# VHH binders against Uncharacterized protein MJ1408, part 11

Target 1, 350 residues: Uncharacterized protein MJ1408, of Methanocaldococcus jannaschii (q58803)
Amino acid sequence: MSREANPFKKMPTILMPDELMAKALRRGEKVANEMRQKELPWLLKARFVEEHKVRTIASVVADNLQKVIDKTPPVRKLPKFYQEMVEVLVGIDDFKKSMGAFKWASELVRKLGNEYARKIRKARTPQQAGKLRKEFVGRVKSILEQIHPEMAFVAVAREKLKDLPTFKDLPTVVIAGYPNVGKSTLLKKLTGADVEINSYPFTTKGINVGYIGEIQMVDTPGLLDRPLYERNDIELQAILALNYLANLILFIIDASEFCGYTIEEQINLLKEIKDLFKAPIVVAINKIDLVDEERVKEIEEKLKEVGIEEILKISADKDIGLDELKERLKKIAIKEFLKDKDAENKELEC

## First folded at step 18 (VHH)

Design l6 (from i4 with F27L)
Fold by ESMFold2, fold request of step 19:
Formats: structure tokens, sequence, C-alpha cells
Structure l6 (fold): chain B 350 residues (1-350), chain A 126 residues (1-126)
């Protein structure tokens, strides 16, 4: 299946200035106590102790900041789905600038550590060595306070990004349609009842993921279940990110209208989704066991008027038409997935 | 100042259960990773389980997964390790550890944690 994990789960906790400074001072004092055990003349021991304290504090602070950089993937190297989600949730440019601030601070703290260590080696009294270490600590505190806004920004970004869903790099079918048209029943029937629930922004229901062999099926309750005019711009951008995931849209029509929406309302939603997504659309007319064949034909004609060429007639409850639907979904999703892979490869070659 | 105090160790027969507790004082745990490590006779200290106080995320060594459960109690400022289906190889001194923040991979190592309890002994007889 997939080894693809949410790359933001590897981000360390972002420590605030006081937290990081306290950790560094604690580690510095531990090292200082160890160094005090060396048998050296009193001035040389004071220099040695304060120098190692400074080097340890510098290393703890700089390494912590650098680990955030090292454990956070460059956004531009991520799959486009994740790039779009970063833009929607936090803003790519601000995220990059904040990582730059971490790098700047890490490098500056290392530089100051080296400079103060050299000054301490030349200290003429133990008191001078201690004063230099205190000056160094004060400057590190100032640097951390200077980047405090960027640290806070990255902390918020981490919380938003670490819970993003992990999708497998597989041919993917996204299921759409009004509530109660039979999407969840169909998903269970097609995938054999093993469905994962994953978090996704702007839906409290999450998303449901299942598989037909190596075809990834995604049901999107709360996302593709209502007209676009009910969405703000941020919600719409999160929905548009599904364009980078979907190789095929499966739109479900409830022929019986027991879902509470007329065929015209369902087709109007279909039109909006058709305009929103670049992936091809297959329409399944569900619940055909509850209506006569004449009604199903009428619905099929209306779908053709809208420009839908791929139409299947099913009943998820009665297991009617599901084998044909499964094979049609597999054929189209794999074709579109391979087509997208070829286009992606050409972009990389230029 | 800062203290971690383990309790709940003892002698138990294989297949039995024990609940270890770690009380923290002098520390505001809201931003801390809390962990249990153990040291079997003649071996190095090894990771058992961790919990992030803030998120509640938990991590387990493969050898204890499904048998041990780490949990936190905000009211008591404590971390617990429920150990079920105990085996003789679980015999060890169990240590509670704490460090501010979480860093991937590093939280598995003893050097990551500055605060340690004195340990509580667990003996699992065949």
Amino acid sequence: as target 1 above (350 residues)
Amino acid sequence: QVQLVESGGGLVQAGGSLRLSCAASGLTLSRYEMAWFRRAPGKEREFVAAINWESGDTYYADSVKGRFTISRDHAKNTVSLQMNSLRPEDTAVYYCAAEIGWTPDEYLHTSYYDYWGQGTRVTVSA
C-alpha cells in the first residue's frame, strides 16, 4: 500500500524563547558542574568552565532551531496536494520566511557562541569570565525574543499541518453527491466494508477512505455535499486542493429522491462539481430498485443533456450493477492516474 | 525543585498486571514529553512508552505494544503506565522521564530527557 506519511508529523515541538532558554541554561549548568571537577589552576578552571557553559548553551539553542528546519520538508518539494494545503492553512511565503528566521537565529547564536568562547579564553579573572558568559546569555535571549513572532507562527502552523491526512499515491476516485444518496453504503459495498476515517479541514465528519485493490476511494462527507455558494473562500480553496488528489469523480444520483433533493437539485450540484474539478466524471444512478425503468431513462437523458457520457445504473442496497461500476471506475481511474504521471514527468524533465 | 517520583512497582507472576505511577512536582507539564524507560539486569536503559502531555499522542516500544498503556492525569499532574500480560522479560527497574518538547527519533533516547525519577522495581516471576 503506501509508505507516504504526513511530512509535517516529523516537525518537533516549537519551543518559545523562555522555554528554549531555560532548557539551554539547564544543560549549560550540568556541563559546568562536570567541568568544575577538572584539576586546573583557578583562573584556567574558571575560563574552562565558563567556555564550556557558553558552548553548550549555544549548541542547545542553535541545534534546536536547526532541527526544526531539518525536520520540516521544503514546501516546494512536497506533492502539490500538500503544497496547496500549506497555502490554504498557513501561507507558503510566510512559512518560508519564518524558516529563514530560524536559520538566521541558529547561525547567529553559533557565531556568538564562538566569539564569546574566544573572549572567555582571554579573561583575566574568574569574574570577567562569568560576566562574558552572562553577556552572551543576554544576547541569546534577545535573539530569541526577536524571532518570537516567527516561532509562534511556526508553532501554529505545526498544529494545523501535523493532522493532515495521508493519502496513498494511487489512482483515486472521489465520491460526490448530496447527503443520503447512498455514498457510504456504496463505498462499503465496493471496498468490502473496511473504511478508514481521516481528518480533513473544514469537515467535522472527516473523510472516508477505502480501496478496491489499488484504487483509492474517497468519500467526502461535508465537502462535496452542498452548493459552492455556501462556502467561504478558505473552504473553497481546501475543496479545490482535491483536484490534486482526484483522478476520477464518482457522482451519485438518488433516483428515488428519498435523499430529500429533487433530481434537478442533484443535477445542479453535479454541474457545479463538473465546473470545479478537471477530473472526468462518472455518474451512478443509485436506488434504481425504488423507481421504474422509465424514470431511470428520464434521469439518464437529463444527465446526457448536461454532458455526462459515463452513466451507470445501480442499487447499492440490492447489489445491482456494482461489478460493472467497479470495473468502469478501475479502468478510468488508472488511465487518468497514468496520464497525470506522464504529465508530471514531462514537467520534471524541463 | 523538580521531582519525578515513581510508584507501583513490585513482584507479580507472569500474566499479571501492575500499574506504575509517576508524580511530578515543581514542573508545569503542559509542554512536556513524558516517558517510561526500563533497565533490565545487565542491560542498558530502553524506551518503553511516551506521552505528549499537550496533545495526548502516545508512543510504544514494539515489545510492549498492545500490553502496556501510558496515560496522563491533568488533575493529579501524574503519568501512569498500565502493564498487562506481564512476562518475565519485563523484569526491570522502570524510570519516569520528562523533557520539554518533542523531537522525532530523539524522544526514544535517554539523552533526550533531563528529568528522571529514581526508579521503581518490577519483578515478573515465571
Scores: ipSAE 0.723, ipTM 0.917, lowest interface PAE 0.7, mean pLDDT 88
Fold by ESMFold2 at other seeds, fold request of step 19:
Order: sequence, then structure tokens, then C-alpha cells
Structure l6 (fold): chain B 350 residues (1-350), chain A 126 residues (1-126)
Amino acid sequence: as target 1 above (350 residues)
Amino acid sequence: QVQLVESGGGLVQAGGSLRLSCAASGLTLSRYEMAWFRRAPGKEREFVAAINWESGDTYYADSVKGRFTISRDHAKNTVSLQMNSLRPEDTAVYYCAAEIGWTPDEYLHTSYYDYWGQGTRVTVSA
């Protein structure tokens, strides 16, 4: 579909003031050494050498700062999922303020480079030319130290953001349910063996992404598989960002309770997820091969009492009900995806 | 005062393996991008592989993916290139290069790197 990768993976290393200044001075001295080989009268050579040193230092510093800006996506143009993750992980306003500081410093360094280069061309002695270059370097060091906090902030932001998962712009189903209810088996059966593991904040297990044709299936181990009261506010906000991704929630119930959780506990988790997500929920009652039809009916009635209308009865292990589930997920996810796209377009028009 | 010294080159037959090493002196690599370039007879230097010292992220030219592995050794302050399944077209002088930081796309070019070794020769016989 698209060549979308995590756009923050393209951010360059954020150099600190001393690191950037040292690089600029190193390259300035290399240029100076090359220029000293020119056959020029004594004063003209001194001016030529120092001018090119200043121009090189200015360019190295200003270009480095500008490249950070150029290679960092504007947050407001990102899909809402990424916008929310930037807010949760670093803060959008502080991120924008820091980019403004990089731009201000880059432009000022370039302006000073031009000013000092012109002054050096008019220097009356080699000593005056050298003094002007030293003054310029001092001004650049001061500018970099002034934005040091913003440089440090962006460096931390880069580390947090570059590991965000890459999601395709496709109809998306997010899978939820307690551990051992059969989520992994079901995902494999529905998508085949092609499941990608991606990093996600606040879980070391990562998230699993697979596909049914053009339907993106996302399993969230460590995120939507335990009561939400066990999470701090920042973790909960990261979970809520999934609202901008999910077109449909697939909640898996283990009818047998062999997962270690009662039906009531599983329904309580379902209710928590229902309260947090805007997407519709399909419930799959799994492991029906291990229980009586009476038990499945009891579970179904309890689900209807809590407002669940889309209920499928399956056994992932026995390949029961999977074709019907696949078709139901596909139809609902596509419908919700298109509905969300229509709402997004109307928002832009207004 | 800063020196990059390559070692491990030599003669090997096609299908064989060699391990190159690059030792840095006068340079602490903690924030550096380290790279291998090569120059085949009559050709220009070309990118082979890079590793970011801090993150451990690696990058490879398409011609060597799956055959070459770049790695770092924090204790020895060295970078290595394990070259497997060697082909006659891998014959070249291999150069170690270093520069502070990483910039997308630019790390592929010789002009990105200020520090260079003198090279180690690798000859792959048919």
C-alpha cells in the first residue's frame, strides 16, 4: 500500500553543543589548510583562509541544525495515532518550541557567518582577520549553549519516537482478551504465519501485526490483556492512542475458563475496554469444543446484557467458525474504516 | 593523532571467509558512525557497511547483504567486518571510516566521513 515507515526513524543524531562545535572546527581547519596552499600575497592569503574557515564553520553548524528540522516530520501532518503518541511521550508544544529554537539558531549562525566573512575580507592585518574569526566562533558557541536544553529535549524525543511501530493505512482490527484465551493461535490461523513483531511503549513483548488480505490485524500482548487499574496514567494514555488505529476490536473469551479467568472476570475486562474505545466490538467465544452448548448460550446472553451484539462462536484449535469470523471482521473493519475516512474528510472541509 | 588501522586482509578463494578489523586510536567511538568502504581495481570507493556505535544499528550495501556482517567491540574500541561467501568481485582494498553522528542517506557517501584508515587488501581468487 504505502512506503510509510516510522517517520521518526529518519531523524539524524542530535549533536550537543560541544560535539557540533568540535565537528565544525575540525572541518573549518581542514578547509583552512587547503586554502593556505593558495599562492596569494600575505594579507590576502590570511583573509582568504580565515574567511573560508568562518564560512565552513557557519555552514556545518547551520546545516546540521536545519537537517534536524528537515528530517523531522511536522507533527500536525501526521496521522492522529502518531500525533497522540508524540503528545504522550514528549509533548507536542515543547517539541514544536524546540524545532523553533533549532531554526532560530540555524538562521542566526548563517547570518553571523556572512557578516563576519565580510568583515574579514576588509581586515587590515592577518591578526585582525584571526581575531574576527575567533569572535565569530565565540558567538556560535554562545548560540549553541543557549539552545542546549532544546537540543537535549529533541535528543530524548528522538530516542522515544524512533521505536514507534509502523502501521499501514488499512482497515485495522485490534485483538484483546486475557492471556491464554487463544489470541495467538487465532491470529496465526486467520493471517497465516506472516506476523511481524513491533515495539510499542510500555510493553517489552511488543505488538504483533498480521494481515488478512488488506485487513491489518494487531495483537497487543501486555496492553489489552489485563485490568486497566494496574496501569499508570501515561501507560493508559498510550493504550488510548490505539483508538486512532482501531476500526474494530476483537475480544476473545475462553469459554472453558482454562485460561485461568472466570467468565465474569473476562467480561469485566471487556467492559473496561468497551468504555475506553470508540470502535465497535466483536466478541469471539473461543474453545467451544471444550464446553456444552448450554454454557456457550449462557455466555452469549451475558454478553448481550452488557451491550455486545456481534458474537461469534469458534474453536481456533479445531478450525471451527473461523471462515465466518474472518468474513465478519473484514466486513465490519472495512465499513468502519471508510466511515472514519469520510468523517476525517468532512472535518478538513469544515 | 587520530588513527584508524585496518587489519585482516589477505588472499582467499571464492566461497571462503575473512574477518576484517578496524582499531581506533586517539578516538572514543561512543557517538560515532563507523563504516567500511571498498575500492576495487580501477573503480571508485563504494559503501559496504556501517554501524552506529551508540545504537548498534547496521546498514549494508545491497551487494553484500546476507554475506557480510558488521559488528562492534566496546572493550577493544574496534569495528569488525565478517565477510562470508566471498566472490571474486569482492576483491578490493577495504577502508575503515568514522564520523560523529548519523544522518540518513549521507552516511552512504565518502564525503560524510572525516576519518579514514589506509586500507587492507582483500583478494578473492576464482
Scores: ipSAE 0.714, ipTM 0.913, lowest interface PAE 0.7, mean pLDDT 88
Fold by ESMFold2, fold request of step 19:
Structure l6 (fold): chain B 350 residues (1-350), chain A 126 residues (1-126)
Amino acid sequence: as target 1 above (350 residues)
Amino acid sequence: QVQLVESGGGLVQAGGSLRLSCAASGLTLSRYEMAWFRRAPGKEREFVAAINWESGDTYYADSVKGRFTISRDHAKNTVSLQMNSLRPEDTAVYYCAAEIGWTPDEYLHTSYYDYWGQGTRVTVSA
């Protein structure tokens, strides 16, 4: 399964009990009307009509439930990004238990359909055949109502999961830094085109995606732009899922502090992100046109103390240092992407 | 009583355009998949396009991608098929179809849909 596909887009509409029963009854009546055209003795016709109605209703209900199971990927076989998102958005255990309820109901409806079809074949009167079919329908309604909470849960889960972002399977750079450090301006200048907005949990601004050739650039407004202590555990899990996407982190420092945060505050955020992510970090010191070279050197030394090896000095507004930044990002992101692909291939060979 | 009524068919020369409409009555479409199928002379019905009323998601047969556009109109309770760059092989009776819910792969088949219109004829001359 690749990073380019959202496996949950193939999930069917989850019908509620009354919707699924109505569909099944409609198809059962269609079959019954076809069977009434046959030339049979009165009792045999009644048995034949009611038997085929029951068999059709059972099949429509059971097959619908089974198709939900068949079209929903097993969570443990998904790429790790999607496994983590299922846990964050819906809960893996509840999702699995709900799929079990669908399977239980599908199998039970099929079993009851066979049982009632056999009883109808032995009905002594047309009225008895009709009563058996009505009893069967009542039993199916009851089964669907028993799993109504699981059907509703899966319907909500489908809506949450089908709109998860589809990322291309490309070397990926995730951009981080406080608001107003120049992230959006830089992204537009590096990619040269309008960015694509993608949904991501816990941000209403979405994720901005742009490209430098075959390099996927992702800006994360509302995710990697404030301290971790502001996050609950669920939000933090959604942020950590980015580990399965990012090959490189580009952290932007505003040398001028006009963003509203001191250099120390910005470096503290960098440290938190460094601790969260396994990908290497490149730091770009932005807005160098607004400060002395000595100040930039001081910031650079502080970054080296934190363990940052890749530091670039830029001004997005003045187009300073952007070509070198592009080339450095491409080199590192491609290297890390290929390294990850090699590790995946060796894992699969085991 | 449920009814689907197609309109907008006619004769058009190759390269031309037509817009088909399907009016639904007796159904609340909010949970329905709506589709267009067509039957060329001597052939069976084949899938053309579908739209999920709830999501607005659209699907097209490869033979019509880029030329046909399916759309929905909530106010009129209708589905439309805009057919551009028509070819003689597009000549067919076009049918509107509906069914509750969407299932991948199955929505391509006539057996998926319980509700059908009577069809509207489209003829594309050379």
Scores: ipSAE 0.705, ipTM 0.902, lowest interface PAE 0.7, mean pLDDT 87

Design l6 (from i4 with F27L)
Fold by ESMFold2, last read:
Structure l6 (fold): chain B 350 residues (1-350), chain A 126 residues (1-126)
Amino acid sequence: as target 1 above (350 residues)
Amino acid sequence: QVQLVESGGGLVQAGGSLRLSCAASGLTLSRYEMAWFRRAPGKEREFVAAINWESGDTYYADSVKGRFTISRDHAKNTVSLQMNSLRPEDTAVYYCAAEIGWTPDEYLHTSYYDYWGQGTRVTVSA
């Protein structure tokens, strides 16, 4: 199972029936013109030309359809993140049925090509050979029109799936918390200036990806920064797919409440995130430079009451506590990543 | 009647720049992969660059990556190849090619494309 590249980027353009038929006819006529240069008796020449035209058209159509299948990974072999995304964005059953339609059509066109080529070799006149080739072309066009809905479905699916994010197969920390709690500042301080923006469903902001050595840090603007009751079921499923990526959640609390949310509101969001994700949670109490130590203790106690045991006190702006946070994140993320890899390897050996 | 017409070839000194253009007539480009190939003296045509008209995705041979830029112009219905930092090894006849759709790996080969221009000569002097 691969976590490092979007497997759908290799899908070919899905041609519609008229587009594929036109391409096949162009290739068929090119071959026919080459064959017409041969010096042969008129009937043998007609048979030869029409036979090669039929074989070429069949090959172009059948190979094009088969290439879509060959370049599209089977859903069952995908990492769970991508399996969940296929279900959310297009529907796994419909996707599999459509791939089946491509396979059926490819095999049938190839079978018909062989069948009509044999009939053409027996043609009694050039007119009969031409009639057989026209019948074959009509049959192929009909087959393509029969699967036109599946071709259109796969074309739409390709567009939705090819832009899914590519994640490295590394220990991964997902950052969560309300807007303006200091997530962006912290990410830059921990990873440096280079943060990659990647597309993700249901956010126009995308997701930000940065690195601490071999630790992949993922910030989720527009996803894990507001209450879940504001999300429809499809948006929630896209968010839940991050569960298959995250080895550790880093939740940021703004001790000062200058972000515009009370500590109670921030802890309520934390509870929602805790319920969604299997991964361990580390909480960073940020902006401790703006509040007194008593207030920080109160927040820490409230976090312990809700079951959070990994708590760090930081100021991203003032560079307070960041080295300890970085080392704690690395330790936990690596441990959880290796634990998941051991479990994954056991499944594959089965 | 489909025609691909290249323009912009010529003689240029090493380190210089040249811009090739390709215009199509009788062909609606919206679903097409457009490519540049070149044939150096005594050699086969080789892939240089491609652009998918619909998506804008671009692809480059390793030998030209970072020096050449393929682009499309919707208003002019043309594809261009901006060639910078030219080397004597870039001397070739450059051909514009087109084919409906994109298929990974296959777009690198001349057999993938049905439509070809006549070529435009680029000579890079030492």
Scores: ipSAE 0.712, ipTM 0.913, lowest interface PAE 0.7, mean pLDDT 87
Fold by ESMFold2, last read:
Structure l6 (fold): chain B 350 residues (1-350), chain A 126 residues (1-126)
Amino acid sequence: as target 1 above (350 residues)
Amino acid sequence: QVQLVESGGGLVQAGGSLRLSCAASGLTLSRYEMAWFRRAPGKEREFVAAINWESGDTYYADSVKGRFTISRDHAKNTVSLQMNSLRPEDTAVYYCAAEIGWTPDEYLHTSYYDYWGQGTRVTVSA
């Protein structure tokens, strides 16, 4: 899919002070040249030209800064997942401070534009009109340089945020398990061929999003497929943000161990994910066609010992158990989604 | 001193292909949005396609999606428009345009761009 659905994809390019000033001066000179063609007495023409130049420069600068504000979603109104991602990637307080600086500068440039336009209309000589316009330009340059750090901060923030994944407000199942346990095959079988790949912090593979009717399925290669002790605090915070997305965790066990990990290793990862997430966990024992039933029963017993109560036995390759899995996932995910919506509404009321 | 120069226009039969190029001089494109617009006889200029030089993000008018491809070449400082499956309705003068930065929705309008080429004529015969 396109990058247009992310709340941050609509952020404009953040121009640096010299870039924005150069654009404003080009537009101002264009308007000035148009105004010079008016048939007016010498002094009135000078006033008219310089006034319109000042108004154009003020508008170009102030409108550019305001458009950044207008096209950037307010952080406090975002779903909690996106709020957490803004905190992890850029810092919410610094982001809000920088938007305040844009607003301050935009309003000040408009105010100065009006003030200098009025002074220019009263200029007694063409030289006085030109001097006032030059002074106005100098003040605008100073204002832009004053907010240069905030402009640079927002530019970096835009680059980090524009590639965040887009998630629908739907019941959501997050898939976990070691590489090669059958997560991708299962996702395809459950959702069909069209799985969208999205960027996510700290994985070069991105995340895969698909759907079973109105159930959003999310596969997280590179995120929930290795032990937590291998992760730093920032990576862990980004992984924990998935708590705001997940209504249900589907953990996949490869009964055959052909994935390259023993059942004990797979269950140890499951324990870590169980501790990490609030959402209930369903375990699917996959590749049951490659092992005997005694082995599957042994795995099931181990899962019960670690507190897993929802266990299904499947083969994604052979289409065994997938209909039952779909129905169980839908039931639990919808139930948990509605509980989360009720809790969210109570917070807004309070 | 800034100059945008289009090339590659000509006469082609319906269903055929052409490749337009736009060479920029006197302008460092690294922060620029580059666009193609076209003007059919008796009509106003309309948006065709755009590319952000820095990110490579591309945008297309609905009328040309799937048939036209915009691309950039950093070494040559050029932007190109590959036009396939041409129709008589594509007959127009094609203009290259440039402006610093990208703003959603505004990049679709001629007034967004300060720099323009002279245009190259494309004629698609039935």
Scores: ipSAE 0.715, ipTM 0.913, lowest interface PAE 0.7, mean pLDDT 88
Fold by ESMFold2 at other seeds, look of step 18:
Structure l6 (fold): chain B 350 residues (1-350), chain A 126 residues (1-126)
Amino acid sequence: as target 1 above (350 residues)
Amino acid sequence: QVQLVESGGGLVQAGGSLRLSCAASGLTLSRYEMAWFRRAPGKEREFVAAINWESGDTYYADSVKGRFTISRDHAKNTVSLQMNSLRPEDTAVYYCAAEIGWTPDEYLHTSYYDYWGQGTRVTVSA
């Protein structure tokens, strides 16, 4: 399976019980009308019409439910990022239970269709054949109403999951820092191309994706640009899912503080990001063209005191230090990506 | 009980434009996939364009992409097909179709749709 595509984009519309039943009845009646044109003895015609109506209704309902299952990969086979997002957004246990209900209902409707078709072939009167078809329809309606909660659950899940971003299976750098520190400008300068905007839960700004060769760069406005105390538990879990994508964190500091946050505030956010993520952190001190060298050195020393070993001094606006930054990001991100792939292979081999 | 009625067909010179409309009656389209198909003389119906009413997502056949635009009008309960840069090969009877829900790959096929309009003729002269 390709890890490069959002697996939930292929999920069909989830029809509610009345919608699916109405579609099945519509197609059943179409077949019945076609069968009524055949030249058959009165009783045999009644049996033939009702049998084909039942078989058509059963197939429409059962196939619709089965297609939802077929177009949705099992959660346990998804990449870890998508597994975590299913847990955060809908709940893995409830999702699995609901898929099981679809399978149960699909198989039961097909079984009943076969049983009632056989009963109709043995009907002694047209009235008996019609009664058997009506009984079958009633049972299908009941089965669909029984799984209505699971159908509704899957419909909501589809809406939440279909808009999840699609990420390439590449070394990935996630950019963090307060608003207005230069993240978007830097992303455009580093990638040399237009960035792609993708949706992501809990941000209306989306995420920005760009590339430095085979390095995937991800900027997360609204996600990694404010303190965690402003987040509820669900939002925080969505942010933590990024651990399964990020091979490296690039944290941007605005040396000038024109972003509206003091160096102390920016470093406090850095500390929170460091605690949230397993990936190593590179810090870029941006806007060095707007401050003197002593200020930059002061900031650098504070970063070293916090335990940051990889520090670059740049100006995105003036194109200062960007080539060195690209090279450093590539080196570290590729190393961490390969390390993670080796660990995954060892887990699968066991 | 559902009826789809196309309008807007006619004769037009190559390079010209036409706007087709499909009015739906007896149904609220909120959960429906709406599509345009066409049938040239001696050929089978082929997919032209589709729109999901709820999401607004659109799909186009390669032969019309960039020239045709499908759109919806919530107030009128209609779907429109704006056809620009018309070519003689676009000559066909154009049909509006509808079906509840969307299924990947299946929405491209005539068998997916239960509801059909009567068709409107479009003739593009050289």
Scores: ipSAE 0.697, ipTM 0.904, lowest interface PAE 0.8, mean pLDDT 88

